VHH binders against Sushi domain-containing protein 2 (SUSD2). Designs and how they scored, part 24

Target 1, 195 residues: Sushi domain-containing protein 2 (SUSD2), of Homo sapiens (Human) (q9ugt4r445to639)
Amino acid sequence: RLASAFGDPHFVTFDGTNFTFNGRGEYVLLEAALTDLRVQARAQPGTMSNGTETRGTGLTAVAVQEGNSDVVEVRLANRTGGLEVLLNQEVLSFTEQSWMDLKGMFLSVAAGDRVSIMLASGAGLEVSVQGPFLSVSVLLPEKFLTHTHGLLGTLNNDPTDDFTLHSGRVLPPGTSPQELFLFGANWTVHNASSL
Key: E = the ipSAE of ESMFold2; O = the ipSAE of OpenDDE; V2 = 0.75 times the mean of E and O plus 0.25 times the DockQ between their complexes.

## First folded at step 18 (VHH; framework vhh_7mjh_2)

Design e1 (from d6 with L108M; at its last look DockQ between E and O 0.97; V2 from the best seeds 0.82)
Fold by ESMFold2, look of step 18:
Structure e1 (fold): chain B 195 residues (1-195), chain A 125 residues (1-125)
Amino acid sequence: as target 1 above (195 residues)
Amino acid sequence: EVQLVESGGGLVQPGGSLRLSCAASGFKFRSYAMSWVRQAPGKGLEWIGRIYSGGSTEYNPSLKSLVTISRDNSKNTLYLQMNSLRAEDTATYYCAKGRYRITPSGTMEYTFDYWGQGTTVTVSS
């Protein structure tokens, strides 16, 4: 299954639910205890061509780790307009290679504007540039069915529980703007869990 | 043609140290994870450790305090530093290259595909 986050930021969950959450900060896109998979993103205003901030927010960075794998962060590159990749908090150079065997993951970079990551579990992550923000796609093998949490929802072929809070409480379909903001804010990354 | 050539083996006294080298050619060394494996006389293969393209390492827990793996991507060379050597460390030491492959269950595992000829280390008084 595929889920995505893009634009301002617009989310499409693994089960197909669409929503927009214009938050600012770091958020859990996906947690899967099955393999200890964690995907986190930073949402913030972007920089427009005139040098000012966008009115809303979007994703500007995403980070991934599975189990005790290396930690990869992909973020917008301020100076080049493409993507910058960090490995365990150090910037990588792709001058001499376009792919790398990392601990627990395979990393590939295309033209500085698309990054692909395959994880030991078979999960995949693809990151590209969309305007002032990132576009992020996550692909999960079937074994993750009923094992996911976060802003990308619960993968179980039932979109009615995609707005599941940390507590396990499910917000119903037709959720008000106030309640949708609660869902987004509920998945804020705390400092101790930050990648 | 992939080539892995180990060097630096020889006779050392117990408690001594050695640094082994592995010269690599015929592939994009800097993108691959690289491993050291050894085989003591009459014994099976024993994995020593691995260094990934980005520099992260994994070690056999029983050898962790004795060894350090490093690489120099500009020289296409893999290194094994061994300290406090004992008689049981007498073995042929191999450099190995591998790749990630997708398993039948859809997971990704690192597997070996090429080996050097080995360099022999003898720890003897």
Scores: ipSAE 0.673, ipTM 0.871, lowest interface PAE 0.9, mean pLDDT 83
Fold by OpenDDE, look of step 18:
Structure e1 (fold): chain B 195 residues (1-195), chain A 125 residues (1-125)
Amino acid sequence: as target 1 above (195 residues)
Amino acid sequence: EVQLVESGGGLVQPGGSLRLSCAASGFKFRSYAMSWVRQAPGKGLEWIGRIYSGGSTEYNPSLKSLVTISRDNSKNTLYLQMNSLRAEDTATYYCAKGRYRITPSGTMEYTFDYWGQGTTVTVSS
């Protein structure tokens, strides 16, 4: 099942719910206790090619870890418009290689603007540059059914519970923009849990 | 053609140390995770540990305190440092190239696809 986040930023949950959340900070896109999968994203104002900062926010970094796997962060490169990849907080160079066998994951980089990550569980991520922001797609195998939460929703073929808070409280479909913002804010990553 | 050539084996006294090397060629070494495996006389294969492309390592819990795996990508060389060697560490040591594969269930797991000829370590007083 596919979920995605792109633009300023627009989210499509695993169960097909669409919403926009323009918070600034680090947020939980996905957590799954099944494999201890964690996907976090940083939302910031973007920088246009002419150097002007956008008024809205978008995703500028994505970090992923599953269990005791390596931690991979993909972020927008400063001033180049491309991607920078960090492995366990260290910047990687892809001058001599375009893919890597990492602990618990397979990493590949294409043309400097697209990164693919395959996790041991079968979960996959694709991160690409789209304008001044990142586009993120997360693909989960069927076994993750009922095991996900975060901004990308609860994968259970029920879109009515996609706005589930940390507390387990479910906001109704069609919740107000103000409450939806609070929903997004509710999934802020605390410093101690930041990848 | 993929080639893995182990070296550094020999006779060592109990309590001694030894560093094995594995020279790799025929593939993009720096992109692959590499492993060490050993086989004692009359026993089965025992996985020692692995070093991934980015430098992360994992070890057999029974051997973790005795071994360190490292790599030099500029030399296409894998290393196994062994300390405090015991008689039971006597074995032929192999380096192995691996790859991730997708299982029928859709998961990704690490497997070995190439092995060296091995280098023999004998620990004896």
Scores: ipSAE 0.880, ipTM 0.935, lowest interface PAE 0.5, mean pLDDT 95
ESMFold2 (binder alone), look of step 18: mean pLDDT 81; pTM 0.779

Design e2 (from d6 with I102W; at its last read DockQ between E and O 0.97; V2 from the best seeds 0.83)
Fold by ESMFold2, fold request of step 23:
Structure e2 (fold): chain B 195 residues (1-195), chain A 125 residues (1-125)
Amino acid sequence: as target 1 above (195 residues)
Amino acid sequence: EVQLVESGGGLVQPGGSLRLSCAASGFKFRSYAMSWVRQAPGKGLEWIGRIYSGGSTEYNPSLKSLVTISRDNSKNTLYLQMNSLRAEDTATYYCAKGRYRWTPSGTLEYTFDYWGQGTTVTVSS
């Protein structure tokens, strides 16, 4: 199953729910206890091609770890306009390689500045540039059914509980933009769990 | 043509230390995880550990305190440092190359595809 986040930022959950959340800070996109999978993202104003900031926010970085794997972060590169990849907080160079065998994952950088990460569980992450922001896609195998939380929703083939708060409380269908901001803010990254 | 050439073996006294080397050629060494394995006379293969492309390591828990794996990507060379050697560490030591491959169940698993001729270490008084 596929979920995505792109634009300012627009989310499509694993069960197909669409929403926009224009927050600023670091957020949990996905937690899955089954494999100890964690995906976090940073939202902030973007820089347009003329150097000015956007009116709203979008994703500018995403980080992933599964179990005790290496930690990979992909972010917008400040001076080159493409993507920058960090391995355990160290910037990687792809001048002599386009892929790496990492602990618990396989990392590749494809033509067109697209980063693919395949995790030992079978989960996958693809990151590319979309205007001033990142486009992020997450693919999960069926074994993750009923095991996901975060801004990309609860994968259980029932979109009505995709807006589940950290407390377990579910926001009702037809939630207003103000109430969707509560959902997004509820999934702010805590200091101890930051990747 | 992938080649892995181990060196540095020989006779060493119990309690001693030894560093083995593995010279690699014929592939993009810096992208691959690299492993050490050994085979004692008359026994099966025993995995020692692995170093990933980014430098992270994993070790056989029973050997972790005795070994250190490192790599030098500029020299295409893998190293195994062994300390406090015992008679039971007498073996032929091999370096190995592998890759991640999809399993039929849809997970990603590291599997070996090449290994060298080996270098023999004898620990004896």
Scores: ipSAE 0.682, ipTM 0.880, lowest interface PAE 0.9, mean pLDDT 83
Fold by OpenDDE, fold request of step 23:
Structure e2 (fold): chain B 195 residues (1-195), chain A 125 residues (1-125)
Amino acid sequence: as target 1 above (195 residues)
Amino acid sequence: EVQLVESGGGLVQPGGSLRLSCAASGFKFRSYAMSWVRQAPGKGLEWIGRIYSGGSTEYNPSLKSLVTISRDNSKNTLYLQMNSLRAEDTATYYCAKGRYRWTPSGTLEYTFDYWGQGTTVTVSS
């Protein structure tokens, strides 16, 4: 099942719910206790090619870890328009290699603007540059049904519970923009859990 | 053609240490995770540990405190350091190349696809 986040940022949950959340900060895209999968993203104003800052926010970094795997962060490179990849907080160079066998992960970089991450569980991520922001796609195998939460929703083929808070409280479909903002804010990454 | 050549084996006294090297060629060494395994006489294969492309390591819990695996990508060389050797550590030590493969169930599994000829370490007084 596929979920995505792109643009300013626009979210499409695993169950097909669409919403926009323009928060500034670090947020939980996905958590799954099944494999201790964690996907986090940073939302910030973007920088256009002409140096002008955007009025809205977008994703500028994505971090992923599953269990005791390596931690991979993909972020927009300053002033280059490309991607920078960090492994366990250290910047990687892909001048000599385009893929790596990592702990619990397979990492691949294409053309400096697309990163693919395959996890041991079978989950996958694709991060690419689109304009001044990142586009993120997360693909989960069926075994993750009923086992996900975060901004990308609860994967259970029920779109009506996609706005589930940390507490487990579910906001109804048709929630107001103001309440959706609070929903997004509710999934702010705490400092202790930041990847 | 993938080649793995282990070296550094020999006779070691109890309490001593071994330092083995594995020279790799025929593939992009720096991109691959590499492992050490061993086989004692009359026993099965035992996994020692693995070092991933980024330098992260994973060890057999029973050997972790005594083992260090490292690599030099500029030399395409894998290393094994093992301390406080006992007679039970007598074995042929193999360098193994691995890769992630998709399983039929849709998961990634690390598998070994190439092995060296091995280097023998004998721990004896």
Scores: ipSAE 0.894, ipTM 0.946, lowest interface PAE 0.4, mean pLDDT 95
ESMFold2, look of step 18: ipSAE 0.669; ipTM 0.872
ESMFold2 (binder alone), look of step 18: mean pLDDT 82; pTM 0.784
OpenDDE, look of step 18: ipSAE 0.888; ipTM 0.941
ESMFold2, look of step 22: ipSAE 0.666; ipTM 0.873
ESMFold2 (binder alone), look of step 22: mean pLDDT 82; pTM 0.789
OpenDDE, look of step 22: ipSAE 0.889; ipTM 0.942
ESMFold2, fold request of step 23: ipSAE 0.639, 0.652; ipTM 0.869, 0.868
ESMFold2 (binder alone), fold request of step 23: mean pLDDT 82, 82, 81; pTM 0.782, 0.792, 0.786
OpenDDE, fold request of step 23: ipSAE 0.889, 0.889; ipTM 0.943, 0.942
ESMFold2, last read: ipSAE 0.675, 0.681, 0.672; ipTM 0.878, 0.879, 0.875
ESMFold2 (binder alone), last read: mean pLDDT 82, 82, 82; pTM 0.787, 0.786, 0.790
OpenDDE, last read: ipSAE 0.892, 0.888, 0.890; ipTM 0.944, 0.942, 0.943

Design e3 (from d6 with T57D; at its last look DockQ between E and O 0.97; V2 from the best seeds 0.82)
Fold by ESMFold2, look of step 18:
Structure e3 (fold): chain B 195 residues (1-195), chain A 125 residues (1-125)
Amino acid sequence: as target 1 above (195 residues)
Amino acid sequence: EVQLVESGGGLVQPGGSLRLSCAASGFKFRSYAMSWVRQAPGKGLEWIGRIYSGGSDEYNPSLKSLVTISRDNSKNTLYLQMNSLRAEDTATYYCAKGRYRITPSGTLEYTFDYWGQGTTVTVSS
């Protein structure tokens, strides 16, 4: 099953719910206790090609870890455009390699266009550039059914609980934009949980 | 062709230390995880540990306090540092290359594909 986040920023949950959450900060896209999988993203205003700041926010970085795997962050590169990859908070160079066997994951980089990560569980993450922001896709195998939380929702073939808070409380269908901001803000990454 | 050549074996006294090397060629060494495995005379293979591309490592829990694996990507060389050696550490030590493979259940598993010829370590008075 696929979920994605892209644009300003637009989210499509694993069960197909669409929403926009224009926050600024770091957020939990996905937590799955089954494998201790964590995916976090940073949302910020972007810089357009003419140097002007975008009106809203979008994703500028994403980080992933599963269990005690290596920690990978993919972010927009400062000056050159394209993507920059950090391994355990150190910038990687891909001049001499386009893929790496990492602890608990396989990492592949296609010539500045796309970063692909496959985790030991079979979960996959794909990151590319979209305008001033990142586009992120997450693929989960069926064993994650009923095991996910975060901005990408609960994978259980029931979209009515995709807006589940940390407490377990579910926001009802028909949630207003203001109430959606409650859901997004509820999944803010605290400093101790940051990847 | 893939080549893995171990060196640094020999006779060492109990309590001593030894550093093994593995010279690698014929593949993109820096992209692969590399492992050490040993085999005592008349016994089965025992996995020692692995160091991943980028430097993270993992070890057989029984050996974790006695060994350290490192790599030098500029020299295409894998190392095994062994300390406080005991008679039971007498073995042929192999370096190994593998790759991630996707299992039928869709998970990612690291599978060995090449071993070196081995270097023999004897721990004896």
Scores: ipSAE 0.671, ipTM 0.879, lowest interface PAE 0.9, mean pLDDT 84
Fold by OpenDDE, look of step 18:
Structure e3 (fold): chain B 195 residues (1-195), chain A 125 residues (1-125)
Amino acid sequence: as target 1 above (195 residues)
Amino acid sequence: EVQLVESGGGLVQPGGSLRLSCAASGFKFRSYAMSWVRQAPGKGLEWIGRIYSGGSDEYNPSLKSLVTISRDNSKNTLYLQMNSLRAEDTATYYCAKGRYRITPSGTLEYTFDYWGQGTTVTVSS
């Protein structure tokens, strides 16, 4: 099942719910206790090609870890408009290689603007540059049904519970923009849990 | 052609240390995780540990305190440092190249696809 986040930023949950959340900070896109899968994203104002900053926010970094796997962060490069990849907080160079066998994951980089990550569980991520922001797609196998939470929702074929707070409280479909912002804010990553 | 050539084996006294090397060629060494495996006389294969492309490593819990795996990508060389060697560490030591594969269930599994000829370590007083 596919979920995605892109643009300013627009989210499509695993169960097909669409919403926009323009918070600034680090947020939980996905957590799954089944495999201790964690996907976090940083939302910031973007930098246009002419050097001006956008008024809205978008995803500028994505980090992923599953269990005791390596931690991979994909972020926008500050000056080149491409991607920078960090492995366990260290910048990787792809001058001599385009893929890596990492602990608990397979990493591949294409043309400096697309990164693919396959995790041991079968979960997958694709991160690409679109304008001043990142686009993120997360693919989960069926075994993750009922085991996900975060901004990308609960994968259970029920879109009515996609706005589930940390507390387990479910906001109804059609939640107001103000409450939806609070929903997004509710999934802020705390410093201690930041990847 | 993929080649893995182990070296550094020999006779060592109990309590001694030994560093094994594995020279790799014929593939992009720096992209692959590498492992050490050993086989004692009359026994089966025993996995020692693995070092991934980015430098992360993992070990057999029974051997973790005695071994360290490292790599030098500039030299296409894998290393196994062994300390406090015991008689039971007597074995032929192999380096192995691995790869991830997708299983029929859709998971990612690490497997070995190439092995060296091995280097023999004998621990004896």
Scores: ipSAE 0.872, ipTM 0.933, lowest interface PAE 0.5, mean pLDDT 95
ESMFold2 (binder alone), look of step 18: mean pLDDT 82; pTM 0.785

Design e4 (from d6 with T107E; at its last look DockQ between E and O 0.98; V2 from the best seeds 0.82)
Fold by OpenDDE, look of step 18:
Order: structure tokens, then sequence, then C-alpha cells
Structure e4 (fold): chain B 195 residues (1-195), chain A 125 residues (1-125)
């Protein structure tokens, strides 16, 4: 099942719910206790090619870890408009390799603007540059049914519970933009939990 | 052609240390995780540990305190440092190249696809 985040940023949950959240900060896209999968994203104003900052926010970095796997962060490169990849907080160079067998994951980089991550569980991430922001797609195997939470929702074929707060409280479909912003903000990553 | 050539084996006294090397060629060494495996006389294969492309390591819990795996990508060389060697560490030591594969269930699994000829370590007084 596929979920995605792109643009300003627009989210499509695993169960097909669409919403926009323009918070600035680090947020939980996905957590799954099944495999201790964690996907976090950083939302910031973007920098256009002419050097102007965007009015809205978008995803500028994505970090992923599953269990005791390596931690991979994909972020926008400030100067080149391409991607930087960090492995356990250190910037990787892809001048000599375009893919890597990492602990608990397979990493590949294509043309400097797209990163693919395959996790041991079978979960996958695609991170690509789209304008001044990142596009993120998360693909989960069926075994993750009922085991996800975060901004990308609960994968359970029920879109009515996609706005589930960290507390477990479910906001109804059609939640107001103001409450939806609070929903997004509710999934802020605290410093101690930041990948 | 993929080639893995182990070296550094020999006779060592109990309590001694030894560093094995594995020279790799014929593939992009820096991209692959590498493993050490050993086989004692009359016994089966025992996985020692693995070092991934990024430098992360994983060890057999029974051997973790005795071994350290490292790599030098500039030399396409894998290393196995062994300390406090015991008689039961007598074995032929192999370096192994692996790869990830997707299982029928859709999971990512690490497997070995090439092995060296091995280097023999004998721990004896």
Amino acid sequence: as target 1 above (195 residues)
Amino acid sequence: EVQLVESGGGLVQPGGSLRLSCAASGFKFRSYAMSWVRQAPGKGLEWIGRIYSGGSTEYNPSLKSLVTISRDNSKNTLYLQMNSLRAEDTATYYCAKGRYRITPSGELEYTFDYWGQGTTVTVSS
C-alpha cells in the first residue's frame, strides 16, 4: 500500500485520505511497532532556483530507520538542488557508488535526484526532488495492516480513522483546517526521538 | 570474475591474537556488505560477523567479544581481528560476499553468493 507526501506539503494516507499540513518542524510520517519502523520528515520553507524563499513549507528531509538498522536521512542539497544522503548522521558520497548494502536496508541513488530505500521488512521509500521540496512515497507490505500511525495514517482500509492523534484520539473526516493543523502539529518529533 | 583471497592464518598460541585479511576483486567492493565465516574440523559452518557498506557491523553473539571486523575500501580489503584465541577457534576462516535478495514473502534477506578459499587458523600450545 502506498502513501505519499509532496508539495506544500500535500499528504495522501495509506487509506487514500488527502490533506495539507504546512507546519514547520520535524514530524512523524510513519511509525510501526511491528518492525519498529520510523519515518520522519522535516518541513521548512523551500528555496527556489532564483534564491527566493517559498511562502509555504515543504518537506526538505526524510529520515528512516527500522529496528536496529542504519539510519538514513535524505535531504535537499542547499546549493545543487539535488539530494544529500546521510548515513548515521554522516554525509555519504556517491561519486564512487550509486547503491549500498546497509544494515537492515538497501540504498540506491539515481541521477542525484532520487533515492530508493528498501527495508528488511519489505517496506520501501522513494524520495525525490520536486521543485523546491521533496516528494516522499512509502510502500508497505500487507503485513503492516493495522500497525501504522502518524501523518500517513493507519493502514487498515478505513479512511475515517486516518486523522489519529498520538494519544489515539481520532478526529473525524472533514476536520476543519485549523484542527487539521493541530493534528499535524500533534505528530511533532521531539528532540530525543529525532532520527 | 569475483575473487576473494583470505590470508593471515597460521599457528598461534592460546591467548594470542591474529588478524586475517581478505583481498577482494572483480566487483564493487565498497558497495557490498562482507562477512566472515569459519568451519572447525568436523563441524558445520559458523557465521562470525558482517560489516556493511557503511561500516556498521553485526556479530555472532557468541563471538562478539573476541572479534572485530573492519574494512578498507581503498584497498578492497576485509579484516578480521581476533583476540584471546582459544583452541576451539581452530578453523578454516572464509570471507564471503553477499547480496540482498527479496524473499517470496517480499522481505529483504541477506545471502552469500561468493566465498574465498579460506585461511586456516590453528590455536595450539
Scores: ipSAE 0.884, ipTM 0.937, lowest interface PAE 0.5, mean pLDDT 95
Fold by ESMFold2, look of step 18:
Structure e4 (fold): chain B 195 residues (1-195), chain A 125 residues (1-125)
Amino acid sequence: as target 1 above (195 residues)
Amino acid sequence: EVQLVESGGGLVQPGGSLRLSCAASGFKFRSYAMSWVRQAPGKGLEWIGRIYSGGSTEYNPSLKSLVTISRDNSKNTLYLQMNSLRAEDTATYYCAKGRYRITPSGELEYTFDYWGQGTTVTVSS
């Protein structure tokens, strides 16, 4: 099943729920205990062509780890307009290779603006550039059913519980913008859990 | 054509150290995970460990304290450093290449596809 985050930032959960959360900081997109899969994203204001910041935020980086795999971060490259990939917090070069067999994952880079990651579990992550921000897609195999939490929702074929807080409390469908901010803020990454 | 050529084997005294090399050609060495395996006389294959494209390593737990795997992408060469060798470490040592494959269930599995001819290490007084 597919979930995505793009734009300012707009989220489509695994069960199809749509929402926008205009936060600033680092957030849990997905945690799945089944394989110890963690996907985190950074949301920041964008820089407009006239040098000023956008009024809203969007994703500028995403990081992934599964179990004790290598840690990969994909972020907007400064001043080059493409993507930059970090492996265990060190910048990678793709001048002599377009793909790598990493611990617990397969990483490939296409056309300088699309990064694909396949994890040992079969989970997939695709990252591309969209305007001043990233577009992120996450694909999960069926075995992850009932095993996900975070801003991309609970995968259980029931969109009514996609706004599940860290505590387990579920916000109802039709949640106000103020309550959606609470949902987003609830999934803030703390320094001890940061990838 | 993929070629893997091991070297550096020979006779070594118990307690000694030895570094094996594997020269690789015919593929993009830096993109692949590389492994060492060994076979003692009359025994089956024993996996020693793997080094991934980014430098992360994974070892057979029973050998972890005795070995270090490294690679030099500029020379397309894989290394195995062995220390505190004992008679039971007498074996033919093989360099191996593999690839990830996607299983029918959609998971990644790393499988071997090419081996070298091996280099023999004998630990004896």
Scores: ipSAE 0.657, ipTM 0.871, lowest interface PAE 0.9, mean pLDDT 84
ESMFold2 (binder alone), look of step 18: mean pLDDT 82; pTM 0.792

Design e5 (from d6 with T103V; at its last look DockQ between E and O 0.97; V2 from the best seeds 0.81)
Fold by OpenDDE, look of step 18:
Parts: structure tokens; C-alpha cells; sequence
Structure e5 (fold): chain B 195 residues (1-195), chain A 125 residues (1-125)
């Protein structure tokens, strides 16, 4: 099942719910206790090619870890408009290689603007540059059914519970923009849990 | 053609240390995770540990305190440092190239696809 986040930023949950959340900070896109999968994203104002900062926010970085796997962060490169990849907080160079066998994951980089990550569980991520922001797609195998939460929702073929808070409280479909913002804010990553 | 050539084996006294090397060629070494495996006389294969492309390592819990795996990508060389060697560490040591593959279940699993000829380590007083 596919979920995605793109633009300023627009989210499509695993169960097909669409919403926009323009918070600034680090947020939990996905957590799954099944494999201790964690996907976090940073939302910031973007920088246009002419150097002007956008008024709205978008995703500028994505980090992923599953269990005791390596931690991979993909972020927008400063001034180049491309991607920068960090492995366990260290910047990687892809001058001599375009893919890597990492602990618990397979990493590949294409043309400097697209990164693919395959996790041991079968979960997959694709991160690409679109304008001043990142687009993120997360693909989960069926075994993750009922095992996900975060901004990308609860994968259970029920879109009515996609706005589930940390507390387990479910906001109704069609919740107000103000409450939806609070929903997004509720999934802020605390410093101690930041990848 | 993929080639893996182990070296550094020999006779060592109990309590001694030894560093094995594995020279790799015929593939993009720096992109692959590499492993060490050993086989004692009359016993089965035992996985020692693995070092991934980015330098992360994992070890057999029974051997973790005795071994360190490292790599030098500039030399296409894998290393196995062994300390406090015991008689039971007597074995032929192999370096192995691996790869990730997607299995029918849809998960990503690490497998070995190439092995060296091995280097023999004998621990004896």
C-alpha cells in the first residue's frame, strides 16, 4: 500500500485520505511497532531557484530506520537543488557508487535527485526532489495492516480513522482545518526521538 | 570475475592475536556488505560477522568479544581481527560476499553468493 507526501505539503494516507498540513518542524510520518519502523520528516520553508524563500512549508528532509538498521536521512542539498544522503549522521558521497548494502536496508541513488530505500521488512521509500521540496512515497507490504500510525495514517482500509492522535483519539473525517493542524502538530517529533 | 582471497592464517598460541585479510576483486567492493565465516574441523559453518557498505557491523553474539571486522575500500580489502584466541578457534576462515535479495515473502534477506578458498588458523600451544 502506498502513501505519499509532497508539495507544501499534501499528504495521501495509506487508506487514501487527502489533507494538507503546513507545520514547521519534525514530524512522524510513520511508526510501526511491528518492525519498529520509523519514518520522520522535516518541514521547512523552501528556497526557490532564485534564492527566494517560499511562504509555505514543505518537506526538506526524511529519515528512516527500522529496528536496529542503519539510519538514513535524505535531505535537500543546500544551493544545489539536489539531494544529500546521510548515513548515521554522516554525509555520504555517491561519486564512486550509486547503491549500498546497508544494515537492514538497501540504498540506491539515481541522478542525484531520487533516492530509493528498501528495508528488510519489505517496506520501501522513495524520496525525490520536486521544486523546492521533497516528495516522499512509502510503500508497505500487507503485513503492516493495522500496525501503522502517524501522519500517513493507520493502514487498515478504513479512511475514517486516518486522523488518529498519539493518544489514540480519532478525529472525524472532514475535521476543520484548525483541528487538522492540531492533528499534524500532535505528531511532532520530540528531540529525544529524532532520527 | 569475482575473486576473494583470504590470507593471514597460521599457527598461533592460545591467548594470541591474529589479523586475517581478504582481498576482493571483480566487483564494486565498496558497495557490498562482506562477511567472515569459519569452519572448524568436523564441524559446520559458523557465521562470525558482517560489515556493511557504510561501515556498520554485526557479529555472532558468541564471538563478539573476540573479533573485530573492518574494511578498507581503497584497497578492496576486508579484515578480521581476532584476539585472545583459543583452541576452539582453530578453523578455516572464509570471507564471503553477499547480496540482498527479495524473497517470495517480500522481505529483503541477505545471502552469500561468493566465497574465498579460506585461510587456516590453528591455535595450539
Amino acid sequence: as target 1 above (195 residues)
Amino acid sequence: EVQLVESGGGLVQPGGSLRLSCAASGFKFRSYAMSWVRQAPGKGLEWIGRIYSGGSTEYNPSLKSLVTISRDNSKNTLYLQMNSLRAEDTATYYCAKGRYRIVPSGTLEYTFDYWGQGTTVTVSS
Scores: ipSAE 0.872, ipTM 0.930, lowest interface PAE 0.5, mean pLDDT 95
Fold by ESMFold2, look of step 18:
Structure e5 (fold): chain B 195 residues (1-195), chain A 125 residues (1-125)
Amino acid sequence: as target 1 above (195 residues)
Amino acid sequence: EVQLVESGGGLVQPGGSLRLSCAASGFKFRSYAMSWVRQAPGKGLEWIGRIYSGGSTEYNPSLKSLVTISRDNSKNTLYLQMNSLRAEDTATYYCAKGRYRIVPSGTLEYTFDYWGQGTTVTVSS
């Protein structure tokens, strides 16, 4: 099953719920206890080609770790406008290779504007440039059914509970824009859990 | 043609140290995870550990305190440092290359595809 985040930023959950959350900071896109999978993203104003900031926010970085795997972050490169990949918080160079066997994952980079990650569980992450922001797609195998939390929702073939808070409370259908913002803010990354 | 050539084996006293090398050619060494495996006389293969493309390592828990794996991507060379050697560490030591493969369950598994001919380490007085 596929979920995505793109634009300012628009989210499509694993069960198909569409929403926007224009926060600024670091957020949990996905946590899945089954494999200890964690995907986090940074939302901030983007920089347009004329050097000005966008009016809203979008994703500018995403980080992933599964279990005790290596930690990969993909972010917009402020100096070049392309993508930059960090392995365990150190910048990687792709002048000598376009793919790497990492601990717990396989990493591939195409043309500096698309990064693909396959995790040991079979989960996949694809990151590309979209205007001043990133586009992020997450693909989960069927075994993750009933095992996900975060901004990308609860994968259980029931979109009515996709707005589930940390506490386990579910925001009802027809939630106001202010309550959707609180849902998004509820999934803020705390310092101790930051990738 | 993929080639893996181990060197640095020999006779060493108990408690001693030894560094093995593995020269790699015929593939993009820097992109692959590399492993060390050993086989004591009359025994099966024992995995020692793996170093991934980015430098992260993973070790057999029973050997972790005895070994350190490193790599030099500029020289296409894999290393195994062994310390506090014991008679039971007498074995032929192989370096190995593999790749990730998606198995039918959808899981990503690392499988070996090439081994070197090995270098023999003998620990005795």
Scores: ipSAE 0.653, ipTM 0.869, lowest interface PAE 1.0, mean pLDDT 84
ESMFold2 (binder alone), look of step 18: mean pLDDT 82; pTM 0.790

